# Ledger of designs, part 32: VH-VL binders against Putative bifunctional riboflavin kinase/FMN adenylyltransferase (ribF)

Target 1, 179 residues: Putative bifunctional riboflavin kinase/FMN adenylyltransferase (ribF), of Geobacillus thermodenitrificans (a4it50)
Amino acid sequence: MKVHEANQGLTLPGSVVAIGAFDGVHQGHQAVLRQAVERSRQLGVESVAYTIDPPPRCRFQGSRMLTTLQEKLDRFAVLGLNHAVVAHFDERYAARRVDAFIRELTALNPREVIVGQDFRFGRNREGDVALLRRHFPVRIVQTVCCADGQRISSTRIRELIERGEWEQSTVLLGWPLSS
Below, E stands for the ipSAE of ESMFold2; O stands for the ipSAE of OpenDDE; V2 stands for 0.75 times the mean of E and O plus 0.25 times the DockQ between their complexes.

## First folded at step 22 (VH-VL; framework fv_iratumumab)

Design e1 (from b1 with heavy chain D98E; at its last look DockQ between E and O 0.92; V2 from the best seeds 0.85)
Fold by OpenDDE, look of step 22:
Structure e1 (fold): chain C 179 residues (1-179), chain A 117 residues (1-117), chain B 107 residues (1-107)
Amino acid sequence: as target 1 above (179 residues)
Amino acid sequence: QVQLQQWGAGLLKPSETLSLTCAVYGGSISYYYWSWIRQPPGKGLEWIGYIWHSGTTDYNPSLKSRVTISVDTSKNQFSLKLNSVTAADTAVYYCAREWGLYAFDYWGQGSLVTVSS
Amino acid sequence: DIQMTQSPTSLSASVGDRVTITCRASQGIRSWLAWYQQKPEKAPKSLIYKASSLQSGVPSRFSGSGSGTDFTLTISSLQPEDFATYYCLQYDELPWTFGQGTRLEIK
């Protein structure tokens, strides 16, 4: 897997792009990423994971980061992604206009963009899936739930870890925590 | 086909407030940035600022302290106010649609604003 | 702010001539450079975006090239309706900034 920094000139003739913070690369994230790989193979294009580091919640709310950037990238590689684009999340990135993000994605020539249901982007989270669909074919991956019917989320995993519930955390992650 | 039409007072005295409005036809104001640009007589172009349809703005630092851009999504319009005008603010003011790939792709017809005593 | 410098400031040419206008940015702007044509008492008209992409409806005699800091607008064969003022615009970094303009006059 090739790793790129955001806005560093990566251009592709075609791609399938999965977008998200992907903190923890838990089962819900894996579903998105696996779909990107699968669709890219079907379409004969390369797969891209566009990710943000650190996660916004960690950067601005002080939440525990579940996965280091390197761990995240290693897991992307295991899932078969051809490219990872890493955006360094800071005040500057958070202040970026929505069309700047669209402009960045355009260079990847997305055949499909795959995101979660609540995906937002750009300054003040002004960009939504509707905006994205105005420019690219967008696939929304259905929410992945655990056995009890609850949504698998990084937030929930953090809460479990804080309570010392390591076994449950590992189940939701789909990976063993390395730290 | 998107069309911008603008209007507002064309003659002001020093210290007054410039007020212009731009209406968007043939398309929604949503999901685009909307900018104001001005051009003093016989001179070049200066970007003033933009607004997103939700109200988020950013202004040229050279004018930031005096500029306010607003949007009315119900009327499909956005407006420019420039406070404490001087003769240096005499210019043709343009509204324009803005997007990251194309920059300014649609323009209003322009409004001449003259500031004189 | 990024400064855009156009050259020449003014240019005289004849119908059928090949015309070249240059725009230089004070720092790298990648390909986020646009070209506009403005006729007297009219709003600017978009010609080129992203340095080299021709805007819809613009004649093919117009072309743009360059990346980084140096950009060029070329009119391969000047037509009577092409006499106007031309501006470059960087839209890579706020605030957006225009070149000072190039006035193209008939010789």
Scores: ipSAE 0.887, ipTM 0.938, lowest interface PAE 0.5, mean pLDDT 95
Fold by ESMFold2, look of step 22:
Parts: C-alpha cells; structure tokens; sequence
Structure e1 (fold): chain C 179 residues (1-179), chain A 117 residues (1-117), chain B 107 residues (1-107)
C-alpha cells in the first residue's frame, strides 16, 4: 500500500475512493473499506482510502484516538487498499472551501466515491453527499450494527474501553486494542 | 443555460449605500459560490467577495469593512451592499457564478454605479 | 495578496498574426489561472481555465500554458473578432486577483 499526503497531488487514471476519519478502523469502517476494495477490483482500478489525521473529534473535542495514524494505515493495508491519502486536520484544513476537496478528488479520477450516511466536508460543513454526486458517482454505505442492534461507532468503543469492557470493545472494533 | 440578471440604483451621492441584486435563471443557486466583481471606468477588475448558498461569505480585505453580500435561496437571488461610497467606488459591478474548477464562468450584464463627486 | 502582472499592457497586431500574452504571479499558484476576453461595454468572457483547459465554445486558436508563476495565452492566427482586452485571474488563494489587462488592437 502506498501512503500519500493530500497536498502532494496524487493523480490516478481511475480509482474507487473511500472517505472517512476511520478512527480505529472498526467493523463499520471495515464495511466501507472492503466495499472500496471489492468495487475497485470489479472496475479494474485502484482503491484509495482518503482519511484525515487527527480525527476531528480528537482535534477539537479532546476525544481519545482509538489508533495511532500508523496503526490505522497498517489496518488499511491488511484490508487490501492500494493507496491511503492522509490529510492533516487542523483549523486551516477545516476552513477550506468545499471546492478545494473537490479539486483533490478530481485528480484521483474516481469511478466511485464511497462514504457513510451524513458525510460532510469543508468550511462550516457545507459540503455534503449531494454536492459530491454532482461531480462523482457516490455510493453510501449504511450504518453497521452488531447482533444486538447497537450501532458500531468509535464513540461506543471508547465508552466500552473506559468501563473496562475489553472483550466487547474488541468484538466491535475487530482488532486488538491499541492500549 | 445559466443566465444572471442584475439591477439596482445607478446614481449615488457620497456616503450613501450601494445596493445591487442579481437573479439566477436556468439553474439553481445551490452548490456554487456567487461573487461580485467591479471594474472602474477604463481600469481593471477587482473581486469584491463571494457567498455560498448557506450564507457563508468571504470578502476582499480592501473592502471588507464596508461590504455585505447576502443570499435568498427561495428567490434564487443574491445581493451586494457597499456602505459609505465615494467617487472611488464608481464602477461597473458584475455578479458572477464561481467554482474552483472553472473560476467565473457566468457573468451578469453589469451595472454602472456612479458616485457624484 | 497575490499580484498578477500581464505583459504587454497593450499591443497592435494584424489579422492572421500569432499573439502571445503573458501573466506572472508574485507567488506560485500551481495551475489555478484563468483567462478572460472583454469587449467594450460587455462582461468578460471565459476563455481558459486551469491554465490550459479551453472553455466550451471557445475557438481552438486560443490556447493557454504555464504553471507555478508564469503563464501564457496564445492566439495562433488572429481573427477580426479577437481584438479586445484580455485579463488573467488567479484563483488559487483568496482574495482572487486579476492581472491589469492587455489591450489587443488592430494594426
């Protein structure tokens, strides 16, 4: 897997791009990423995970990261992604106009862009799935729930870790715990 | 396909407020930036500012203290106000559609605003 | 602010001539440079975006090149309708800024 900084201008002749913070690369994230790998193979193009570091909740809200960046990238590689594009998330990045992100994606020539429900980007969260669909084919991957019906999320996994519920947190995460 | 039509008062006295409106036809105001640009007679072009359909704006620092751009998505319109005008504000004012791939691809017909000396 | 300097400020040419207009940015703008044509009492018309991409409906005699700080608009064989003023625009970093313009006149 090749790793790129977002500002380095990776250009591809075609791709499938999954976008997200992917903190922990939990089973919900894995559903998105596996679909990107599967679709890229079906379409004969390369798969890309576009991610940010640190996750917005960790940068601005003090939430604990479930993985280091390197652990996240290692997990992408295990899942079979061809590329990771990493954007440094800070106040300047958060203030960018929506078309800055569209410029970056356009260089990857996406045959599909894969996002979760309610994906937002850009200054004041002004970019949405409808905007993406004006420029690219977009596939939405629905929320993944465990067998008991609870949504798999980084927030829930952090809560389980805080309570010392290690086995349950590992089940939802799908990887050994980082700490 | 897309057409921008603009209107507003063309003659002002010093200290008055310039006010222009731009209507968008043949397309939605959503999902583009909308800009105002001006051109003093015989001179070059100056970007004034933009608005996104959510109401988010950014302005040229040279004018920021005096300018307000507003949007009314229900009418498919956006507007410019420039306070405390002087003769230096005499110009043709243009509205334009803006996008990061294509820059300014559609322009209004222009409105001459003259500020008496 | 990024300053955009066009050269020449004006020029005279004949129908059929090849014309080159340059635009220099005070800092790198990658390829986020557009070219506009403006005739008297008309709004500017888009010719080129992203340094070299031809806008829909623009004749192929117009071309753009360059990246970084130095950009060129070329008209390969002037036609009578090409006599106008030409502006470059950088749209890499706010505030967006135009060059001062190049007047192209019939000789």
Amino acid sequence: as target 1 above (179 residues)
Amino acid sequence: QVQLQQWGAGLLKPSETLSLTCAVYGGSISYYYWSWIRQPPGKGLEWIGYIWHSGTTDYNPSLKSRVTISVDTSKNQFSLKLNSVTAADTAVYYCAREWGLYAFDYWGQGSLVTVSS
Amino acid sequence: DIQMTQSPTSLSASVGDRVTITCRASQGIRSWLAWYQQKPEKAPKSLIYKASSLQSGVPSRFSGSGSGTDFTLTISSLQPEDFATYYCLQYDELPWTFGQGTRLEIK
Scores: ipSAE 0.759, ipTM 0.872, lowest interface PAE 0.9, mean pLDDT 91
ESMFold2 (binder alone), look of step 22: mean pLDDT 94; pTM 0.951

Design e2 (from b1 with light chain L94I; at its last fold request DockQ between E and O 0.89; V2 from the best seeds 0.87)
Fold by ESMFold2, fold request of step 23:
Structure e2 (fold): chain C 179 residues (1-179), chain A 117 residues (1-117), chain B 107 residues (1-107)
Amino acid sequence: as target 1 above (179 residues)
Amino acid sequence: QVQLQQWGAGLLKPSETLSLTCAVYGGSISYYYWSWIRQPPGKGLEWIGYIWHSGTTDYNPSLKSRVTISVDTSKNQFSLKLNSVTAADTAVYYCARDWGLYAFDYWGQGSLVTVSS
Amino acid sequence: DIQMTQSPTSLSASVGDRVTITCRASQGIRSWLAWYQQKPEKAPKSLIYKASSLQSGVPSRFSGSGSGTDFTLTISSLQPEDFATYYCLQYDEIPWTFGQGTRLEIK
């Protein structure tokens, strides 16, 4: 798997791009990333995980990161991604015009862009799925729930870890815990 | 084909407010940025600011204290106000479509605004 | 602010000549540079975007090159309608900034 900084201008002749913070690469994230890999193989193009480091909630809300960047990248590689594009998240990145993100994606020539249903980007969260669909084919992934019906999320997993509920947190993550 | 048409008063006295409007035809104002640019007679071009269809703006620091750009999506229009004008604000003012892939690809016809001495 | 410096400021040439105009940015702008042509009393016309991409309807005698800080507009065989003022624009970082212009005149 090749790792790139978002600002270095990776160009591909075609791709399937999954976008997200992917903190922890939990089972919900794995569903997204596996779809990207499967779809890229069907289309004969490269798979890309476009990810943010640190995750916005960790930067703005002080939430604990579930993985280091390297751990996240290692998990992407295990899942079979061809590329990871890493964007450094800070106040300047959060204040970018929406077309800065569109520029980066356009260079990847996406045959498909895979995002969560509430995906937002750019200054004042003004970028949305409708904007992405003007430029790229977009697929929205469905919510992944565990057996008890609750959605799998990084927030839920952080709470379980803080309470010392290791077995349940590992079930939701689908990986051994970090640290 | 996208076309921009602009209008507004062309002669002002010092301290008055410049006000221009730009209408967009052949396309929606949504999902693009829209900029104002000016050019003093015989001189180069200066970007003034942009607006997103949500109303979010950003301005050239050189003008930010005096400039307001607004948008009316129901009319497919956006506008420029520049307060407290002086002779230095005499210029042809242009509206333009603003997109990070293509830069300014469509321009209004230009409006000469003269500020008397 | 990113300063854009064009060279030359003014240039005389004959129909059929190959003309080169340079634009230098005060810091790296990757490839986010556009070129515009402006004739008297008219709005600027887009020629090149993203340093080297030809805008729709622009004759193939126009080409752009460069990245980082140094960019070039080339007209391979000058035509009578090409006598105009040319501007570069960086659109990498706010505020967007233009070069001071290059006036291309008949020799």
Scores: ipSAE 0.802, ipTM 0.904, lowest interface PAE 0.7, mean pLDDT 91
Fold by OpenDDE, fold request of step 23:
Structure e2 (fold): chain C 179 residues (1-179), chain A 117 residues (1-117), chain B 107 residues (1-107)
Amino acid sequence: as target 1 above (179 residues)
Amino acid sequence: QVQLQQWGAGLLKPSETLSLTCAVYGGSISYYYWSWIRQPPGKGLEWIGYIWHSGTTDYNPSLKSRVTISVDTSKNQFSLKLNSVTAADTAVYYCARDWGLYAFDYWGQGSLVTVSS
Amino acid sequence: DIQMTQSPTSLSASVGDRVTITCRASQGIRSWLAWYQQKPEKAPKSLIYKASSLQSGVPSRFSGSGSGTDFTLTISSLQPEDFATYYCLQYDEIPWTFGQGTRLEIK
């Protein structure tokens, strides 16, 4: 897998782009990423994981980071992504207009964009899937739930870890967490 | 096809507040940014600021302290207010649709605002 | 702020002439440059976006090129209706900024 910094020269003739913070790369994230890989193969284009670092909750709320950038990238590679695009998440990035993100994606020539159900982007999270669909074909991956029917989320995993429930955290992650 | 129509007062005295409105026809104000641009007589163009349909704004630092842009989605309109005007604010003011891929692709007809004592 | 410098400020040409107007940005703006045509007492009209993309309805004699800091608007063969003032616009970084304009007049 090739790793790229956002807006630093990656251009593709076509791609399938999975987008998310992907903190923890948990089972829900993996579903999105695997869908991107699968669709890219079906369409005969390369797959891209567009992610941000650090995760917003870590940057602004001081939440525990579940996955280091390197761990995240390693997991992307394991899942078969051809490219990872990493955007540095700070106040400047958070303040970007929604169309700035749309412009950024154009360089990847997305044949399809894969996102989770709660996907938002841009300043104040003003960008939604409806907006994205005005510019790209968008596939929403269904929420992945654990055995008890609860949604798998980074927030829940953090809570479990904070409570010392490591076994449950690992189950939700779907892979061994080193940190 | 999208069309923008503007209206507002054209003659002001110094220290008064400029007020202009732009109405969007042929399309929704939603999911676009909307900007104001001005052009002093015989001079170039200056971007004033933009508004997102939900109300998020950003302004040119040169005017930020005096500018307010607002939006009324129910009327499919957005407005410009510029406080404490001086002769330097005399210009034709334009509203425009503002989108990052296309820049300003649709413009209002312009409104001449003259500030004179 | 990003400063946009157009050249020339004014030029005279004849119908049928090839005309070139340049715009330079004080810093890299990638391809986020637009060109506008403005006639007296009229609002600017979009000609080119993203440095080289022709706006819908604009004659093919208009073309844009460049990336980074140097950009060019070309009119391959001037028509009578092309005499106007032209502006470049960077929309890479807020505040959006225009060039000072190029007045194209009849020789």
Scores: ipSAE 0.909, ipTM 0.947, lowest interface PAE 0.5, mean pLDDT 96
ESMFold2, look of step 22: ipSAE 0.771; ipTM 0.886
ESMFold2 (binder alone), look of step 22: mean pLDDT 94; pTM 0.951
OpenDDE, look of step 22: ipSAE 0.888; ipTM 0.938
ESMFold2, fold request of step 23: ipSAE 0.778, 0.762; ipTM 0.892, 0.880
ESMFold2 (binder alone), fold request of step 23: mean pLDDT 94, 93, 94; pTM 0.950, 0.949, 0.951
OpenDDE, fold request of step 23: ipSAE 0.908, 0.906; ipTM 0.947, 0.946

Design e3 (from d2 with heavy chain L101F; at its last look DockQ between E and O 0.93; V2 from the best seeds 0.85)
Fold by ESMFold2, look of step 22:
Structure e3 (fold): chain C 179 residues (1-179), chain A 117 residues (1-117), chain B 107 residues (1-107)
Amino acid sequence: as target 1 above (179 residues)
Amino acid sequence: QVQLQQWGAGLLKPSETLSLTCAVYGGSISYYYWSWIRQPPGKGLEWIGYIWHSGTTDYNPSLKSRVTISVDTSKNQFSLKLNSVTAADTAVYYCAREWGFYAFDYWGQGSLVTVSS
Amino acid sequence: DIQMTQSPTSLSASVGDRVTITCRASQGIRSWLAWYQQKPEKAPKSLIYKASSLQSGVPSRFSGSGSGTDFTLTISSLQPEDFATYYCLQYDETPWTFGQGTRLEIK
């Protein structure tokens, strides 16, 4: 797996791009990332995880990260991704125009872009899925639930860890807990 | 395809407020940036600022203290106000559509604004 | 702010000539450079975007090249309708800035 900084100008002849913070690379994330790998193979192009470091909730809300960046990247590699593109998330990145993000994605020549239902980007969160669809084919990832019907999320996993629910948190995460 | 038509008062006295409006035809104002650019007679072009359809703006630092750009999506229009004008603000003012690949691809017809002595 | 310097400020040429206009940025702007043509009393017209991409409806005698800090507009065989003022624009980083212009006149 090759790792790139978002600002390095990586160009690909084609790709499937999954976008997210992917904190913890929990089982919901794994479902999305495996779809990206599978679709890329079907289309004869390379798979890309476009990820943000640190996750926005950690930067703006003080939430604890479930993994270090290197641990996240190692998990992407286990899942079979060809590339990871890492965007450094700070106030300058968050203040960029929506077309700055569109420019970055366009260089990857995505045959498909995979995002969550509430995906937003750019200054004042003004970029949305409708904007992405004007430029790329977009697949919306479905909410993944555990056996009890609860949504799998990094927030839920942090809450379980804080309450000492180690077995449940590990089941939802699908990896050993970090630090 | 897309057409921009602009209007507003063309003769001002020093200290007055410049006010121009740009209407967009043949396309929606949504999902583009919309800019104002000016050109003093016989001189080059200066970008004034842009607005996104949500109302978010960015302005040339040289004018930021005096400029306001507004958008009215229901009328498919956006506007420029420039406070406290002087003779140095005499220029042809253009509205333009802006996107990160094509830059300014559609322009209004231009409005000459003259600030008297 | 990124300063854009065009050369020459003006030039005279004959129909059929090959004309080259250059634009230099004070810092790297990657390929986010556009070229505009402006005739008297008219709004600028888009010719080239992203350094080298020809705008729809623009004759193939126009071409753009360059990246980083040095950019060139070329007219391969000048036509009578090409006598105008030409501007480059950087749109990599706000504030967007134009070159000072190049006036192309009939010799």
Scores: ipSAE 0.764, ipTM 0.883, lowest interface PAE 1.0, mean pLDDT 90
Fold by OpenDDE, look of step 22:
Structure e3 (fold): chain C 179 residues (1-179), chain A 117 residues (1-117), chain B 107 residues (1-107)
Amino acid sequence: as target 1 above (179 residues)
Amino acid sequence: QVQLQQWGAGLLKPSETLSLTCAVYGGSISYYYWSWIRQPPGKGLEWIGYIWHSGTTDYNPSLKSRVTISVDTSKNQFSLKLNSVTAADTAVYYCAREWGFYAFDYWGQGSLVTVSS
Amino acid sequence: DIQMTQSPTSLSASVGDRVTITCRASQGIRSWLAWYQQKPEKAPKSLIYKASSLQSGVPSRFSGSGSGTDFTLTISSLQPEDFATYYCLQYDETPWTFGQGTRLEIK
C-alpha cells in the first residue's frame, strides 16, 4: 500500500475512495474499507482510503485515540487497500473549504466514493453527502451492528475501554488493541 | 442559466456605510460560494470576500475590519456592507458565484459606488 | 498573500497576430490559475480555469498553459473582439489575488 499526504498531488486514472477517520478500524470501518477494495476490483481501478489523523474528536474533544496512524495504515494494508491518503487534522485542515476537498477527491477520479451516512466535511462540517453526490457517485454504507443489535462505533469502544471491558472492546474492534 | 443582479446606493459620503445586494436567478444559492470583488476606476480587481450559503465567511485581510457579507437563503440573495468608506473605496463592485474549479464563473453587472464629500 | 505579476502591462497587436500574456505567482499555486477578459464597462468574463481548461463557449484560439508559478495565456490568432484587458487570478490560497492586468489594444 502506498501512503500519501493529503493535497499533495496524488492523481489516479480511476479509483474507489473510502473516506473516514476510521479510528480503531473497527468492524464497521472494516466493512466500509472491504467494500472499497471489492468495488475497486470489480471496476478495475485502485482503492483508496482517505483518512484523517488525528481523529477530529481526539483533536478537539480530547477523546482517546484508539489507534495510532501507523496501526491504522497497517490495517488498511491488510485489508488490501492500494492507497492511503492521510490528512493531518489541525485548525488549518478544519478550516478548509468544501470545494477544496472536492478538488482533492477529483484528482483521484473516483468511480465511487464510499462514506458513512453521517459523513460531513469541510469548514464547520458544511459539506454533506448531498454535496458530495453532486460531484461523485456516492455509496452509503449501512451501519454495522454487534450481536446485541447496537451500533459498532469508536465512541462505544472508547467507553468500553474506559470501563475496563477489554474483551468486549476487542470483539467490536476486530483486532487486538496494541496499546 | 444563472444570472446575478446587483443593486444599492451609488453615492456615499466619507464615513458612511456601503451597502449592496446581489440576487441570484436561475439557480439556487445553495452549495456555492458567493464573492464580492471590486475595481477602482482604471485599476485592477480586488477580491473582497466570500460567503457560503450557511453564513460562513472569509474576507480579504485588507478589508476584514470593515467588511460584512451576509446571505439570505429565503430570498436567494447575499449582501455586502463596507463601513467607514473613504475615497479609496470608490470602485465598481461586482458580486460573483465562486467554486473551486472555476473560480468566478458568473458575475453581476457591477455597481459603481462613488465616495465623495 | 500570493502576489501575481502579470506581463506585459500593455500590448499592441494586429488582427491575426499571436499574442501571449504571462502571469507569475510569488509562490506555487499548482494549477489554480484562471484567466479573465474584461471589456470596458463590463464584468470580467471567464476564459480559462485550472490553468489550461477552456471555459464553455470560449473560442479555441484561447489557450492557457503552465503550472506552479509561471502561467501563460495565448491567443493564437487575434480577432477584433479580443481587444480588451486580461487578468490572471490565483485561487489556490486566500485571499484570492489578481494580476494587475494586461491591456491589449489595436496597433
Scores: ipSAE 0.894, ipTM 0.946, lowest interface PAE 0.6, mean pLDDT 95
ESMFold2 (binder alone), look of step 22: mean pLDDT 94; pTM 0.952

Design e4 (from d2 with light chain R30H; at its last look DockQ between E and O 0.92; V2 from the best seeds 0.86)
Fold by OpenDDE, look of step 22:
Structure e4 (fold): chain C 179 residues (1-179), chain A 117 residues (1-117), chain B 107 residues (1-107)
Amino acid sequence: as target 1 above (179 residues)
Amino acid sequence: QVQLQQWGAGLLKPSETLSLTCAVYGGSISYYYWSWIRQPPGKGLEWIGYIWHSGTTDYNPSLKSRVTISVDTSKNQFSLKLNSVTAADTAVYYCAREWGLYAFDYWGQGSLVTVSS
Amino acid sequence: DIQMTQSPTSLSASVGDRVTITCRASQGIHSWLAWYQQKPEKAPKSLIYKASSLQSGVPSRFSGSGSGTDFTLTISSLQPEDFATYYCLQYDETPWTFGQGTRLEIK
């Protein structure tokens, strides 16, 4: 897997792009990423994971980071992604206009963009899925739930870890945390 | 086909407030940036500021203290106010649609605003 | 802010001539450079975007090239309707800034 920094001029003749913070690369994230890989193979293009580091919640809310950038990238590679684009999340990135993000994605020539529900981007989270769909074919991946029917989320995993519930955390992650 | 039409007062006295409105036809004001640009007679183009349809704005630092851009999504319009005008503010003012891929792709017809005593 | 410098400020040419206008950015702007044509008492008209992409409806005699800091607008064979003022615009970084313009006059 090739790793790129955001806005560093990566251009592709075609791609399938999965976008998200992907903190923890838990089962829900894996579903999104696996779908990106599968779709890319079907379409004969390369797969891209566009991710943000650190996660916004960690940067602005002080939440525990579940996965280091290296761990995240390692997981992306295991899942078969051809490319990872890493955006360094800071005040500057958070202030970036929505069309700057659209511009960046355009360079990847997305045949399909895969995001989760309620995906937002850009300054003040002004960009939404509707905006993305104005420019790219967008696929929304269905929420992955655990055995009890609840949504698998980074927030829930953080809570479990804080409570010392490591077994449950590992189940939701789908892989053991190194730290 | 998107079309921008603008209107507002053309003659002002010093210290008055410039007020212009731009209406968008043939398309929604949503999901684009909307900018004001001015051009003094015989001179180049200067960006004034932009607004996102939700109300987020950014202004040229040289005019920031005097400029207010607003949007009315219900009317598919956005407006410019420039306070405390002087002769230096005499210019043709343009509204335009702004987007990162195409820059300014649609323009209003322009409004001449003359500031004189 | 990024400063854009156009050259020449004015240019005289004849119908059929090949005309070249240059724009230099104070810093690298990748390919986010646009060219506009403006006729008297009219709003600017988009000619080129992303340094070399021809805007829809623009004659093929117009072309743009360059990347980084140096950009060029070329009119391969000047037509009577091409006499106007031309502006470059960087839209790599906010605030977007224009060149000072190039007035193309008939010789």
Scores: ipSAE 0.892, ipTM 0.942, lowest interface PAE 0.5, mean pLDDT 95
Fold by ESMFold2, look of step 22:
Structure e4 (fold): chain C 179 residues (1-179), chain A 117 residues (1-117), chain B 107 residues (1-107)
Amino acid sequence: as target 1 above (179 residues)
Amino acid sequence: QVQLQQWGAGLLKPSETLSLTCAVYGGSISYYYWSWIRQPPGKGLEWIGYIWHSGTTDYNPSLKSRVTISVDTSKNQFSLKLNSVTAADTAVYYCAREWGLYAFDYWGQGSLVTVSS
Amino acid sequence: DIQMTQSPTSLSASVGDRVTITCRASQGIHSWLAWYQQKPEKAPKSLIYKASSLQSGVPSRFSGSGSGTDFTLTISSLQPEDFATYYCLQYDETPWTFGQGTRLEIK
């Protein structure tokens, strides 16, 4: 797997791009990433995980990261991604115009862009799926829930860890807990 | 095909407010940036600022304290106000569609605004 | 602010000549440079975007090249309708900035 900085202008002749913060690379994230790998193989192009570091909640709200960046990248590699594009998330990145993100994606020549249901981007969260669809084919991966019907999320996994619910947190995460 | 038509008062006195409107035909305001650019007589072009259809703006620092750009999506229009004008604000003002791939691809016809005493 | 410097400020040329206009940015702008043509009392007209991509409807005698800080507009065989003022524009970072212009006059 090759790792790139977002602002370095990776160019590909074709790709399938999954986008997200992917903190922890939990079971819900894995659904998105596995879709990208499978679709890329079906289409004969390379798979890309476009990820943000640190996750926005950790940067602005002090939430605990479930993985270091390197742990996240290692998990992408285990899942079979060909590339990871890492965007440094700070106030400057959060203030970018929506077309800065569109420029980055355009260079990857995506045959499909895969995002979660509530995906937003750019200054004031002005970028949405409708905007993406004006430029790229977009697939939305539905929210992944555990057996009790609750959403698998990094927030819930953090809460389980804080309460000492190690077995449940490991099930939702799908990886051994890190320290 | 997209066309931009602009209008507003062409002669102002110092301290007045410049006000121009740009209407978009043959396309929607949504999902583009919309800019104002000006050109003093015989001189080059200066970007004034843009607006996104949500109302979010950014302005050239040289003019930021005096500029307001607004949008009315129901009329498919956007507008420029520049307050406290002086003779230095005499220029042809253009509205334009803006996108990060194509820059300014559609322009209004231009409006000459003259500021005299 | 990114300064854009065009060279030359003006030039004289004959119909059929090959004409080259350059634009230099004060910092790297990747390939986010556009070229515009403007005739008297008219709005600017898009020629080139993203340094080298020809705008639809623009004759193939126009071409653009360059990346980073140094960019070139070329007219391969000058036609009578090409006498105008040409501007480059960087659209990498706000504020967007134009070059000062190049006046192309008939010799």
Scores: ipSAE 0.778, ipTM 0.891, lowest interface PAE 0.9, mean pLDDT 91
ESMFold2 (binder alone), look of step 22: mean pLDDT 93; pTM 0.949

